VH-VL binders against L-rhamnose mutarotase (rhaM). Designs and how they scored, part 3

Target 1, 108 residues: L-rhamnose mutarotase (rhaM), of Ligilactobacillus salivarius (q1wre3)
Amino acid sequence: MTVRLGQIMHVNPNYYDEYEKRHSDLPVKFPEMKKALKEAGAHNYSIYLDKKTGTLFAYLEVDDMDKYKAIAEMDACKEWWAYMAPLMDTNPDKSPVTFDLPEVFHLD

## First folded at step 5 (VH-VL; framework fv_bebtelovimab)

Design b13 (from B13b with heavy chain R101Y)
Fold by ESMFold2-Fast, scan of step 5:
Formats: C-alpha cells, sequence, structure tokens
Structure b13 (fold): chain C 108 residues (1-108), chain A 122 residues (1-122), chain B 109 residues (1-109)
C-alpha cells in the first residue's frame, strides 16, 4: 500500500537559490539516490518553500516504506546529506531536521 | 559523437609530478550533468578509479590517492588535466580518461579514451 | 582490499552460459548500490556492457544480462562465443564515487 508523507524542514534564508541549485544535482551527482527513490516507489515528490520564513514543506508518496527507510543507510544518502547540510538545519549526522506531519484529510 | 584522448609523458622519473591531459570532443564541460574521470590500470592488474570533475567544477578523488591528485578543467580548450605528485614505480600504468553523464548511465563511464601507458623508471 | 569481490577466472564452452559474481564484501551499501560491468580485450580500453545492474547500452547483445540479489550482482553471458573471451570488471558506487572489482578472466574453451 502507498503511504503519503508530509514533512517540514528549514533552509537558511541566505541560501534559497543554492538550495534549489544543489537539489537539481541529485539525479546527476547522486544517481544511486535517484534509483533508490524509484525502487521504493517514491512519487509525487514536491518541496515548497515559504521564502518569508525559510520553511520547506515536503510531500511524497511511497509504495515500499522499508526500502524508503533503508535509503538513510546508503553511502549516497550520507553524501547527499553532507552536500546539503551547509544550507539548512541539520542533526549532528548531517541529516535534515525533519518534522513529520500527521495527515488530517485526504480525498482521492 | 563523444571522443576522448589522453596525452602526456610516456616515461617519468620517481619523485616527479606526472601531468596528463584529456582532450575531448562531442560535448562541453560547461553543459549541465557532464563529467570527465581519470582511471588507471597497472600492467596485468585491475582497473582503479582516480578522480572525476563535473561541469560545475565539483571534484571527486579516490580516498587512497587524494593527497597526491589534482584534477582541473579548461572548458574553452575541451581539456581536463590530472596531476599526480611524488610519482613511484608502482604508479606505472595505462591511464584512461572517460566521459560520465549520471542522468543516463549512473556512475558508469560510457565512453573511454584509448589510454596512455606511463612508465615510472629511473 | 577491494570493496567488490569477483572470482579470478571462469570458463565455459561455446554455446554454454556462464555467470560472473560481484559481491560487496566491504561496502556499507549492498542493497541499493549502482552496478556496472565492463568488458576488456587485451590491449584495449574497457567497454561498458551493463549499467544500473541490468541495463544494456545501445548495441550490446542481449546474450549479456545483469542481475542482483542482496549484496551480490551477477553478469550472465548466454550462448557463449569465442569473442566473449576477455576480462570482465564490475564497478559500483562507493562513498567517494567509484570502486572496481578485481576482475574476472573469462576463458572460452
Amino acid sequence: as target 1 above (108 residues)
Amino acid sequence: QITLKESGPTLVKPTQTLTLTCTFSGFSLSTYGMGVGWLRQPPGKALEWLALIYWDDDKRYSPSLKSRLTISKDTSKNQVVLKMTNIDPVDTATYYCAHRYGYSYGYAFDIWGQGTLVTVSS
Amino acid sequence: QSALTQPASVSGSPGQSITISCTATSSDVGTYNYVSWYQQHPGKAPKLMIFDVSNRPSGISNRFSGSKSGNTASLTISGLQAEDEADYYCSSYAGSDTVFGGGTKLTVL
């Protein structure tokens, strides 16, 4: 079954353009990330930026949550996180500080 | 069509710096997604990846050799240069440059130069 | 030590199928790594045969196929021919970028 995920993250206001630029590098410089996301059945993946606050709103749909969670263990994921870390709020391991949001409504 | 060709000295003395040039055609290293890597193969031994440079000047190096390697590009000349310091007889190998486009082929090198043999001897 | 382990040699007769394994023994990322296979004839540059585990570049015979189970990728050559005699290298993503296996010499008997 497909799982819908909503998340909040934060990007430094000095780096909005750089965040977008580096994110565009994922399918080229981190092709194993692209492949792993596709294998997990991650689709409808969008990130929206509130430029007033630096708040990122992410939404994605995942067919295989076990595969999706396993992405965090990949060397490619660790390098992707390290690449993005200077631009955003991160944990000590460089993963983005992420707040999971409960789904309160869905319409097919 | 994409082509690459390696050039540089065929004989180098121990402790010198080896400089190799890759000259390419059929793509620009200012184009989004394009990269050029260097690889080597000692006679009768396995392939080893050395370094990679992307269109945006992002550089990657083999961890075991990173202190000895410098990769750079001259986009106007369609050239990528690899420098390896403190050369040693164990660095004797055929050196290859190769094209990368991660969007299409992942981490694979899809088109390779013919290679250039570098012998390190006094 | 190599992060990817291949057998040093394999052999087969014309018309048979052979399989070459590539095991990520020291890699932290055995499940979702990118795997490529290269064919190298003596004195020649390597040629890309397989990328992303099982994809063939245009022009590569469908006698060559790739697969992966757990931490082991495999290259299978069916209908073995004399011209298949070559060294075969697997390659995968590692944290820094690229790592190669030790290579396998295929002999067509």
Scores: ipSAE 0.014, ipTM 0.706, lowest interface PAE 7.1, mean pLDDT 87

Design b14 (from B13b with heavy chain R101S)
Fold by ESMFold2-Fast, scan of step 5:
Structure b14 (fold): chain C 108 residues (1-108), chain A 122 residues (1-122), chain B 109 residues (1-109)
Amino acid sequence: as target 1 above (108 residues)
Amino acid sequence: QITLKESGPTLVKPTQTLTLTCTFSGFSLSTYGMGVGWLRQPPGKALEWLALIYWDDDKRYSPSLKSRLTISKDTSKNQVVLKMTNIDPVDTATYYCAHRSGYSYGYAFDIWGQGTLVTVSS
Amino acid sequence: QSALTQPASVSGSPGQSITISCTATSSDVGTYNYVSWYQQHPGKAPKLMIFDVSNRPSGISNRFSGSKSGNTASLTISGLQAEDEADYYCSSYAGSDTVFGGGTKLTVL
């Protein structure tokens, strides 16, 4: 079963352009991340930025949640998190502070 | 055709700074996905990656050597420069520069320069 | 100091098939998904033979193939020829960017 995920994160207002730039680099500089996301069946992955607040709204669909969760333990993921950490709110391990949102409506 | 060529001193004294230049053609280091790395190989030993610079000036360094290494680029001259401080006889090696196309070959180095032997001795 | 473990040497006769292993210590699934293999003849620069575990650059013979199982990547050379005699290095993404194995000398005789 495909799972739909909605998430909130926060980016520092001084780094909006840099955040977008570094994310665009993911397929090139972190190809293992691209591959791992594809293997977990992550698709329709979009992040929207509210420039007024620095709030990031992520949406993605995941076919294999176990594979998706395992990505967090990969060296590539830890380096991707470290690369992004200066730009956004992060946990002590550099992972982004992420709030999962309940889905309150879906139309197929 | 992509080509790269290393240049610099062939003999360096201990404690000095080694400066090596990679001059390339056939691509621009302002093009998305392009990078140039430095690698070395001591006589009879294994290859070791040293540093890499990407098109957007993002720099990567070997953790064990990071404090001694500086990589920079001059896109208008098609050059990448590596500086290694506090040179030691164990740094005697053939030094290579190599091309990376991230979208085509990921982390692989697809085209290499011929290499330049640097001997560290007084 | 060596990042990836390769056997120091491997040997085969012309026409045979040989396999060179490249094993990584890894706590993570997928840590070594982007494995490359390089061929180096004496006095020459390394040449990329395989990238992304099993892909060949244009111009590389299909006698060279790559595979991966768990944390071990393998380079297989079929139909061995005298000119295949060389040092072979595996490389992978790890830590800050790139690590290399210790190299394997292939002798064809």
Scores: ipSAE 0.012, ipTM 0.642, lowest interface PAE 9.2, mean pLDDT 86

Design b15 (from B13b with heavy chain G106S)
Fold by ESMFold2-Fast, scan of step 5:
Structure b15 (fold): chain C 108 residues (1-108), chain A 122 residues (1-122), chain B 109 residues (1-109)
Amino acid sequence: as target 1 above (108 residues)
Amino acid sequence: QITLKESGPTLVKPTQTLTLTCTFSGFSLSTYGMGVGWLRQPPGKALEWLALIYWDDDKRYSPSLKSRLTISKDTSKNQVVLKMTNIDPVDTATYYCAHRRGYSYSYAFDIWGQGTLVTVSS
Amino acid sequence: QSALTQPASVSGSPGQSITISCTATSSDVGTYNYVSWYQQHPGKAPKLMIFDVSNRPSGISNRFSGSKSGNTASLTISGLQAEDEADYYCSSYAGSDTVFGGGTKLTVL
């Protein structure tokens, strides 16, 4: 069963372009992250930026939630979070501060 | 054709800072996906990765040596510089710089310099 | 973070096949997905032979092949030749970027 996820994060307004650039670097600098996301069956992964507020809206579909959650424990994920941490709101372990949103409507 | 060559002092004294320069040709370290790493090999022992710098100035360091290492680049000179502080006789090794093409070879170093032997003694 | 373990030495005769193993001591499966192999002749720089477990750079003989099973990556050299006598190092992604195995000395008898 595929799970649809909606999430909110926040990026520092001084780093909008840098945030986009570093995300585009994921397949080159963190190929393990790309591989792990594919193996969890993460699909249709998009992040939208509200430049007025610095709010990031992420949407993704996940086939295997256990594999997806396990990504957080990977060394590659910890390095990816450290790479992104200067640009955004993070927890003490450098993971992004993320708010999960309830799905209130879906249409195929 | 990509080539790299290491240069720096061949003999350094304990507690000093070792500065090594990698001069390269055949690519630009402003080109997407390109990186240059530093590695070393003590006489008769195994290879050890030290540091890496990517085209966009992103830097990575061996966790055990991070406090002693600084890597930087000068794209206009086609050079990458490694500095290692508080040098010790156990740091005696052949030091290599090597090219990385992240979009093609993931974490591999595809082309290596010839290496430079650095001896640490008083 | 985690070390890769290789046998210190391996030997073979011309025409034979030999295999060199590379075993991670960690349980991180990422360590086994991005294995590279390097050949080093005495007094020379290492040369990339295999990357991403089983891929050969252009110009590398098809006598060299890579594979993995479980937590162990392997380099196999078929049709062994005198010029294959060298040290072989495995390397993989671990921690902040790169880790190397201890190296294996191949002797061609």
Scores: ipSAE 0.013, ipTM 0.698, lowest interface PAE 7.7, mean pLDDT 87

Design b16 (from B13b with heavy chain Y107W)
Fold by ESMFold2-Fast, scan of step 5:
Structure b16 (fold): chain C 108 residues (1-108), chain A 122 residues (1-122), chain B 109 residues (1-109)
Amino acid sequence: as target 1 above (108 residues)
Amino acid sequence: QITLKESGPTLVKPTQTLTLTCTFSGFSLSTYGMGVGWLRQPPGKALEWLALIYWDDDKRYSPSLKSRLTISKDTSKNQVVLKMTNIDPVDTATYYCAHRRGYSYGWAFDIWGQGTLVTVSS
Amino acid sequence: QSALTQPASVSGSPGQSITISCTATSSDVGTYNYVSWYQQHPGKAPKLMIFDVSNRPSGISNRFSGSKSGNTASLTISGLQAEDEADYYCSSYAGSDTVFGGGTKLTVL
């Protein structure tokens, strides 16, 4: 069953440029992370930035939630999180502070 | 005021390596958000992006030319150097260096050097 | 990956408005909105006219405006003047690459 996820994260306003630049590095510098996302069936993954507040709005669709959740334990994911951590609000383990949003409307 | 100026040889022989230097003022390439790129334009043809270097030494290259290009910076001298190997007559062009400033400027090249014409012939 | 497509030439008369299109089949123009426009007079370096689709650098006339609809970005020049005759290039930040359009020659007749 495909699950739709909406999430909020926060990026430091001094690092908007670097945040986007580092995300463009994912296919080149973090190919195992890209592979893990593909294997979990993560698709239609978009992140929007409210530059006034530093708020990130992420949307993605996931086919295999168990595989998706397991990505957090992978070395590739830890390396990606460490790379991004200086730019954003993070937990002590470097994972981004993420707030899951309730879906209030969907149209096929 | 940001200014950039290209320098290097004006005539190069086929198979040689072309080395171009961009000397700039008005900003530091150690400052967050700053970048310098190289572009070229053959006579009567369109602009083509070649390479880009950022404040953190991150480097980007045109996919079609990546194997021939090396970009580097010397922050203390305010210089960016581009090297292009195995030069060919089709590489005859005016070469520009330009300042690039991140997200707040839409990743645009906001200030350009005057350009330097490089002719490749025997 | 498709290069940005511009018409080879456009023409207008003094005082009229003209529009130059820049179309991509990828999401470079549509999704990221990091479209820039450059003006180039013969023998001169390009000059930034528009950045981030619709923003003007300091000192650029408000006769120059940028917009986007679907996968096509547009540069509009109102109140055409003889000095607007130049080549115009669009460019997009393509996530990890920089792409330029083929250029459009504007003739003011």
Scores: ipSAE 0.000, ipTM 0.590, lowest interface PAE 14.2, mean pLDDT 86

Design b17 (from B13b with heavy chain Y107H)
Fold by ESMFold2-Fast, scan of step 5:
Structure b17 (fold): chain C 108 residues (1-108), chain A 122 residues (1-122), chain B 109 residues (1-109)
Amino acid sequence: as target 1 above (108 residues)
Amino acid sequence: QITLKESGPTLVKPTQTLTLTCTFSGFSLSTYGMGVGWLRQPPGKALEWLALIYWDDDKRYSPSLKSRLTISKDTSKNQVVLKMTNIDPVDTATYYCAHRRGYSYGHAFDIWGQGTLVTVSS
Amino acid sequence: QSALTQPASVSGSPGQSITISCTATSSDVGTYNYVSWYQQHPGKAPKLMIFDVSNRPSGISNRFSGSKSGNTASLTISGLQAEDEADYYCSSYAGSDTVFGGGTKLTVL
């Protein structure tokens, strides 16, 4: 069963352009990450930026939550998190500080 | 095992273009995560980062100097070249090239060349 | 003013411990995630002592340790030896890549 995820993260206002640039690097510089995301059935992944606050609104759909969660164990994921960490709010392990949002409406 | 060495002119006149070459051994700049950066240090002053090039030809430049800098690599020769246009006496410094290993290593420069002093004077 | 602030000098006696601070402005996100420390003896290239706040490269003495609290990273040198006398630079990831502190001259008395 496909799970819909809504998330909030935060990026430093000095790095908006750099954040966007590095995100575009994911399929090129981190091909193992792209492959792992595709194998977990992660799709329809979009991130919107509120430039006034530095707030990121992410949405994605995941077919296999166990595979998706296992991505965090991968070296490629640690490299991706390390690459992005200087631009955004992160935990001590460099994973992004993420707030899960409750889904309050969906229409097929 | 990793070594880097800077080469180029030691004396440059104002308005000229400075070209520096970093020749390295012990790694390939086609290997995932590898990068080579250029840094400088004016006599008695602090270190300043100038530019970086990664294994996949991603190039990064100091924002204050970006318009004057070009970095390129030749992986078959194990060389990275830095060009700085419109040189000025304030650009007098020891120039270093240095190796960077992967994104997970804190964006540190782990191995440095010996440095080459470039004096800008007429 | 640099984005990373270090004291200009610090001193200690052989066998003592000293700490060098590196403080980021509140807008420098790189200081939270990536902090490196370099040692430089006169006329020599810098040597990486600490990366990613507290990690040591192979061959670096455990007398050198790194830590971070809030916006301040610290390099601590225990059991001071004469050969530790050098300039120390902190560095962090910011903007397009790298920023350095102004450097701290360590004198071993």
Scores: ipSAE 0.000, ipTM 0.598, lowest interface PAE 14.5, mean pLDDT 86

Design b18 (from B13b with heavy chain A108Y)
Fold by ESMFold2-Fast, scan of step 5:
Structure b18 (fold): chain C 108 residues (1-108), chain A 122 residues (1-122), chain B 109 residues (1-109)
Amino acid sequence: as target 1 above (108 residues)
Amino acid sequence: QITLKESGPTLVKPTQTLTLTCTFSGFSLSTYGMGVGWLRQPPGKALEWLALIYWDDDKRYSPSLKSRLTISKDTSKNQVVLKMTNIDPVDTATYYCAHRRGYSYGYYFDIWGQGTLVTVSS
Amino acid sequence: QSALTQPASVSGSPGQSITISCTATSSDVGTYNYVSWYQQHPGKAPKLMIFDVSNRPSGISNRFSGSKSGNTASLTISGLQAEDEADYYCSSYAGSDTVFGGGTKLTVL
């Protein structure tokens, strides 16, 4: 059973280009993150940036939510969060401040 | 100005452990994304990567040599040490240490030491 | 075989352009986009010429350029000069961290 997720995060306007650059590094610099995401069945993962506000809109599909949630406890995930933390709004533990959005429409 | 210099024995006997020290200046190995790697080149042959240590103590090793290699750092002394056990005549090579830029900088070695020739013979 | 394949040698005349290829059998070059090129003169340490496929460090001549297509990265040297005669190595981020190609001897005729 695939779950669809919509999320909001925020990036610092001074770092839009750096955010894109570092995010493109995930499969190379954090290969355990890429592996863990694939094993959780995370797919169709897209992030859109509203450059007027610094708002990030993320959409992804996840086949195994237990595996997906377990990624947060991996050392590789904590390193990835620390890598991204200077560029965006984060919690004290460096995880991104993330707002889950209710799905209000889906077509097949 | 980043500089690195290799030091250690120039002659080693088979079965001994080779210990090489890289002393550097111009950067801190506590700075995000920075690392120091070790590479070697046997006479007339290609470059081979051996090991790498990053600012956060993340250690990487050549898979074929992993069981023989230990890399460590002393950030306060600006030193990185490589130990290779069970040395063999085929390990005769010029050994280099090099400054690594990783993560937000990409993945490359931008500044290299001069190299130190290690000869393995009886 | 190495994970990155380079021709053993290339040659050119002064003023010509030459290209050295670096091909990944496991997509190390194409997939990761972290290709570096190093120049080595006899008896000297390698010198970084290109990083992240196409970027030049400060002080490197714009005669040196890098590119990639599919699983092959290329180093192109334009306006070939006698001082360019050297060994050239490609390298990529892969698996455990780093792999090197076998090296290419460039002869300036």
Scores: ipSAE 0.000, ipTM 0.552, lowest interface PAE 17.1, mean pLDDT 85

Design b19 (from B13b with heavy chain A108P)
Fold by ESMFold2-Fast, scan of step 5:
Structure b19 (fold): chain C 108 residues (1-108), chain A 122 residues (1-122), chain B 109 residues (1-109)
Amino acid sequence: as target 1 above (108 residues)
Amino acid sequence: QITLKESGPTLVKPTQTLTLTCTFSGFSLSTYGMGVGWLRQPPGKALEWLALIYWDDDKRYSPSLKSRLTISKDTSKNQVVLKMTNIDPVDTATYYCAHRRGYSYGYPFDIWGQGTLVTVSS
Amino acid sequence: QSALTQPASVSGSPGQSITISCTATSSDVGTYNYVSWYQQHPGKAPKLMIFDVSNRPSGISNRFSGSKSGNTASLTISGLQAEDEADYYCSSYAGSDTVFGGGTKLTVL
């Protein structure tokens, strides 16, 4: 049912504070993006930053993976990606370069 | 402003430990974000990254060579030292040290030393 | 062979433009914001020409430009000059930090 996702991304060390600031803008400046995440059942979403490497460790839980995957095609998501793109490693379409991590342990 | 220079033996025998020293100027390896790496290039072959050390003593190593490599720094002397154990003729290469400003994986090496050729032979 | 694949050689005439590719072949290697390009003349240390895909260090001619598309980064040299004849290496991030391409020899007429 609920899928636990672990991901890594990378942010430029010149932009750590700006990354955090812009990410805090998501629910206010990108309300459609927030709505899409909620409708997919995305919850317990946390991102941790390793300041030595610029590595972002994201963890989230998703109830509806089909809805979650569909978010990538939304105009709201593309606008959010464009907003964040100058601060981090991105693909040519401005989506963040994201590496899915295998879950090696979980304890309920 | 930033300069680096490699020093160490030019000839070493198989099974010995190779010790190379990088002496630098124009920055301090106590300054936030500063790092020094070691790279090598066998004659006629590609560049290979070996190891990195940062201002806070954080160290990174090439996975294939990790068991053979030790990197250390002496901030007061502006030196970084690389040790490679169990030297083999395939380790014959020009060895470079280089400056990095930033700690993200894959960040560029912006200023390089001239390199020192190390030949491994019996 | 290499986790970053480059053509072994490329050639052009003075005044032409050439492009050198750098393709990631492993899922542990990325060609994105941390792609760098180095120029190396015979007997010399490498010189940083491009970093973060498309940025030039101070003092590097605007004839050198970088770009990426998909898993391939490209170095383009416009208005080729004899002094551009050199080996060119790309580098990017890997799981442990850094990986280099195999290098491309550029020959100018």
Scores: ipSAE 0.000, ipTM 0.577, lowest interface PAE 14.6, mean pLDDT 87

Design b2 (from B13b with heavy chain Y103F)
Fold by ESMFold2-Fast, scan of step 5:
Structure b2 (fold): chain C 108 residues (1-108), chain A 122 residues (1-122), chain B 109 residues (1-109)
Amino acid sequence: as target 1 above (108 residues)
Amino acid sequence: QITLKESGPTLVKPTQTLTLTCTFSGFSLSTYGMGVGWLRQPPGKALEWLALIYWDDDKRYSPSLKSRLTISKDTSKNQVVLKMTNIDPVDTATYYCAHRRGFSYGYAFDIWGQGTLVTVSS
Amino acid sequence: QSALTQPASVSGSPGQSITISCTATSSDVGTYNYVSWYQQHPGKAPKLMIFDVSNRPSGISNRFSGSKSGNTASLTISGLQAEDEADYYCSSYAGSDTVFGGGTKLTVL
């Protein structure tokens, strides 16, 4: 069963363009991350930026939540987080500060 | 062990192009996460970062100097080359190449070459 | 002016502890935990002493420790020895990749 996820994160205003550039690097610069996301059935992954506030709105669909959560334990994920971390709000382990949003409406 | 060594001319005339080569051993610049950067230090002054190239040919340049700088690699020869155009006496400095070990190592340069002094004058 | 501000000099006596500060001139540098410290003896290449604020590379004495509070990172050297006399540079991620502080000359009196 596919789970829909909505999340917010924050990017520093001085790094909007760099964030977009580095995120586009994910599938080529971090191929293990692309593979792990695909194996977890993560798809329709989009991130929108509110340039007024630096707020990032992420949406993705996940088929296997256990596999998706296990990605956080991968060395490739730690390197990806470290790559992105200088541009955004992060926890001490360099993972992005992320707030999960409740889904209040969906229409097929 | 990782080692790096800089080579190139020690005396360069104003307006010429400076070409420096970093030859390294102990790692491959095709290995995930690896990078090689160039730094310089004018006599008695602070360190300044110039450029960096990663294993995947991603190149980064100091914004103030990027119009003058070109960095490239030859992975099969274990070499990274830096070219700086329109050399000026203020570019007189010791030039270093240094190894970067991925992103989780804090964006640090962990192993440095000995440096090569480049004097810009006649 | 460097993007990171260090005192030009600090001094101490053998056996003492000294601290060198590194203050970000902008909030962009100060909010990220990517501070490194390098030791440089005259005529020598810099040597990495601390990375990622407080981590030591293998082979670096535990007399060297790093910390950060707000926009200021600190390098502390305990049990000061004559061979610690050197220039110390802080560095951090900023802008397109890397910035350095102006350096601090440590004198062991």
Scores: ipSAE 0.269, ipTM 0.807, lowest interface PAE 5.0, mean pLDDT 89

Design b21 (from B13b with heavy chain G33S)
Fold by ESMFold2-Fast, scan of step 5:
Structure b21 (fold): chain C 108 residues (1-108), chain A 122 residues (1-122), chain B 109 residues (1-109)
Amino acid sequence: as target 1 above (108 residues)
Amino acid sequence: QITLKESGPTLVKPTQTLTLTCTFSGFSLSTYSMGVGWLRQPPGKALEWLALIYWDDDKRYSPSLKSRLTISKDTSKNQVVLKMTNIDPVDTATYYCAHRRGYSYGYAFDIWGQGTLVTVSS
Amino acid sequence: QSALTQPASVSGSPGQSITISCTATSSDVGTYNYVSWYQQHPGKAPKLMIFDVSNRPSGISNRFSGSKSGNTASLTISGLQAEDEADYYCSSYAGSDTVFGGGTKLTVL
């Protein structure tokens, strides 16, 4: 069954345009990431930026959570995280600091 | 092992274009996440980054020098070329090319060429 | 003034430990979590000693260690030896890719 995920991350205000540019590079510069996301059944993936605070709001739907979680172990994912890391709040392993949000409402 | 070697003129006149070639071995610049950068060091002064090119032809330039710099690669020859226009005596420096091992290595240059001294004088 | 500030010089005696600081002073520095350190002997190319604040490339002595506190990264050299006498440069991500500090001359007394 499809799982709906809501997440918060943060981007440095000096890098809003660069963040958008680098994120648009994902399917062409990191094709293994695009392939892995598709194989996990990740779809309806959107990220919204609050330019006043640098807050990123991500939403995606995932069909296979085991495959999705396994993406974190891929070399391509570690390179993707490192590519994005200078622009955003990250953990020591360069993964983005991510706050998972509980779903409080869904319609259809 | 990875090795890089710089080549080009040792003496250049003001207003000319400086062309430097980096020839490397031990890796291919078609390999995922690999890059080659150019750096310089004027006599007695600090290191300065100039430009970088990645495996996918993504190019980065020092903001202060961007209008003067062109970086390109020839993957079949294992070469990266840097061109700097309108050369000036202040551009006198040892020029280095260096290998970058992807983003996960903290934007570091892990293996460097020996450097080539370029003197700008009339 | 520079995006990364280092002391011009530092000195120590054989067997002692010294620390070289690298402070991000410019808003152009993207992430000071991604600091590298290079050693340069006179007439030689720089050699990577530390990357990603505290990671050591294969073959680099464990006498060299990196750390960070706030906006300041530090290179610590323990058990100083005569061959450690060199210029040391810090570097980090900034602007479009890379910025270097002004360099620190280490003298082993």
Scores: ipSAE 0.241, ipTM 0.798, lowest interface PAE 4.7, mean pLDDT 88

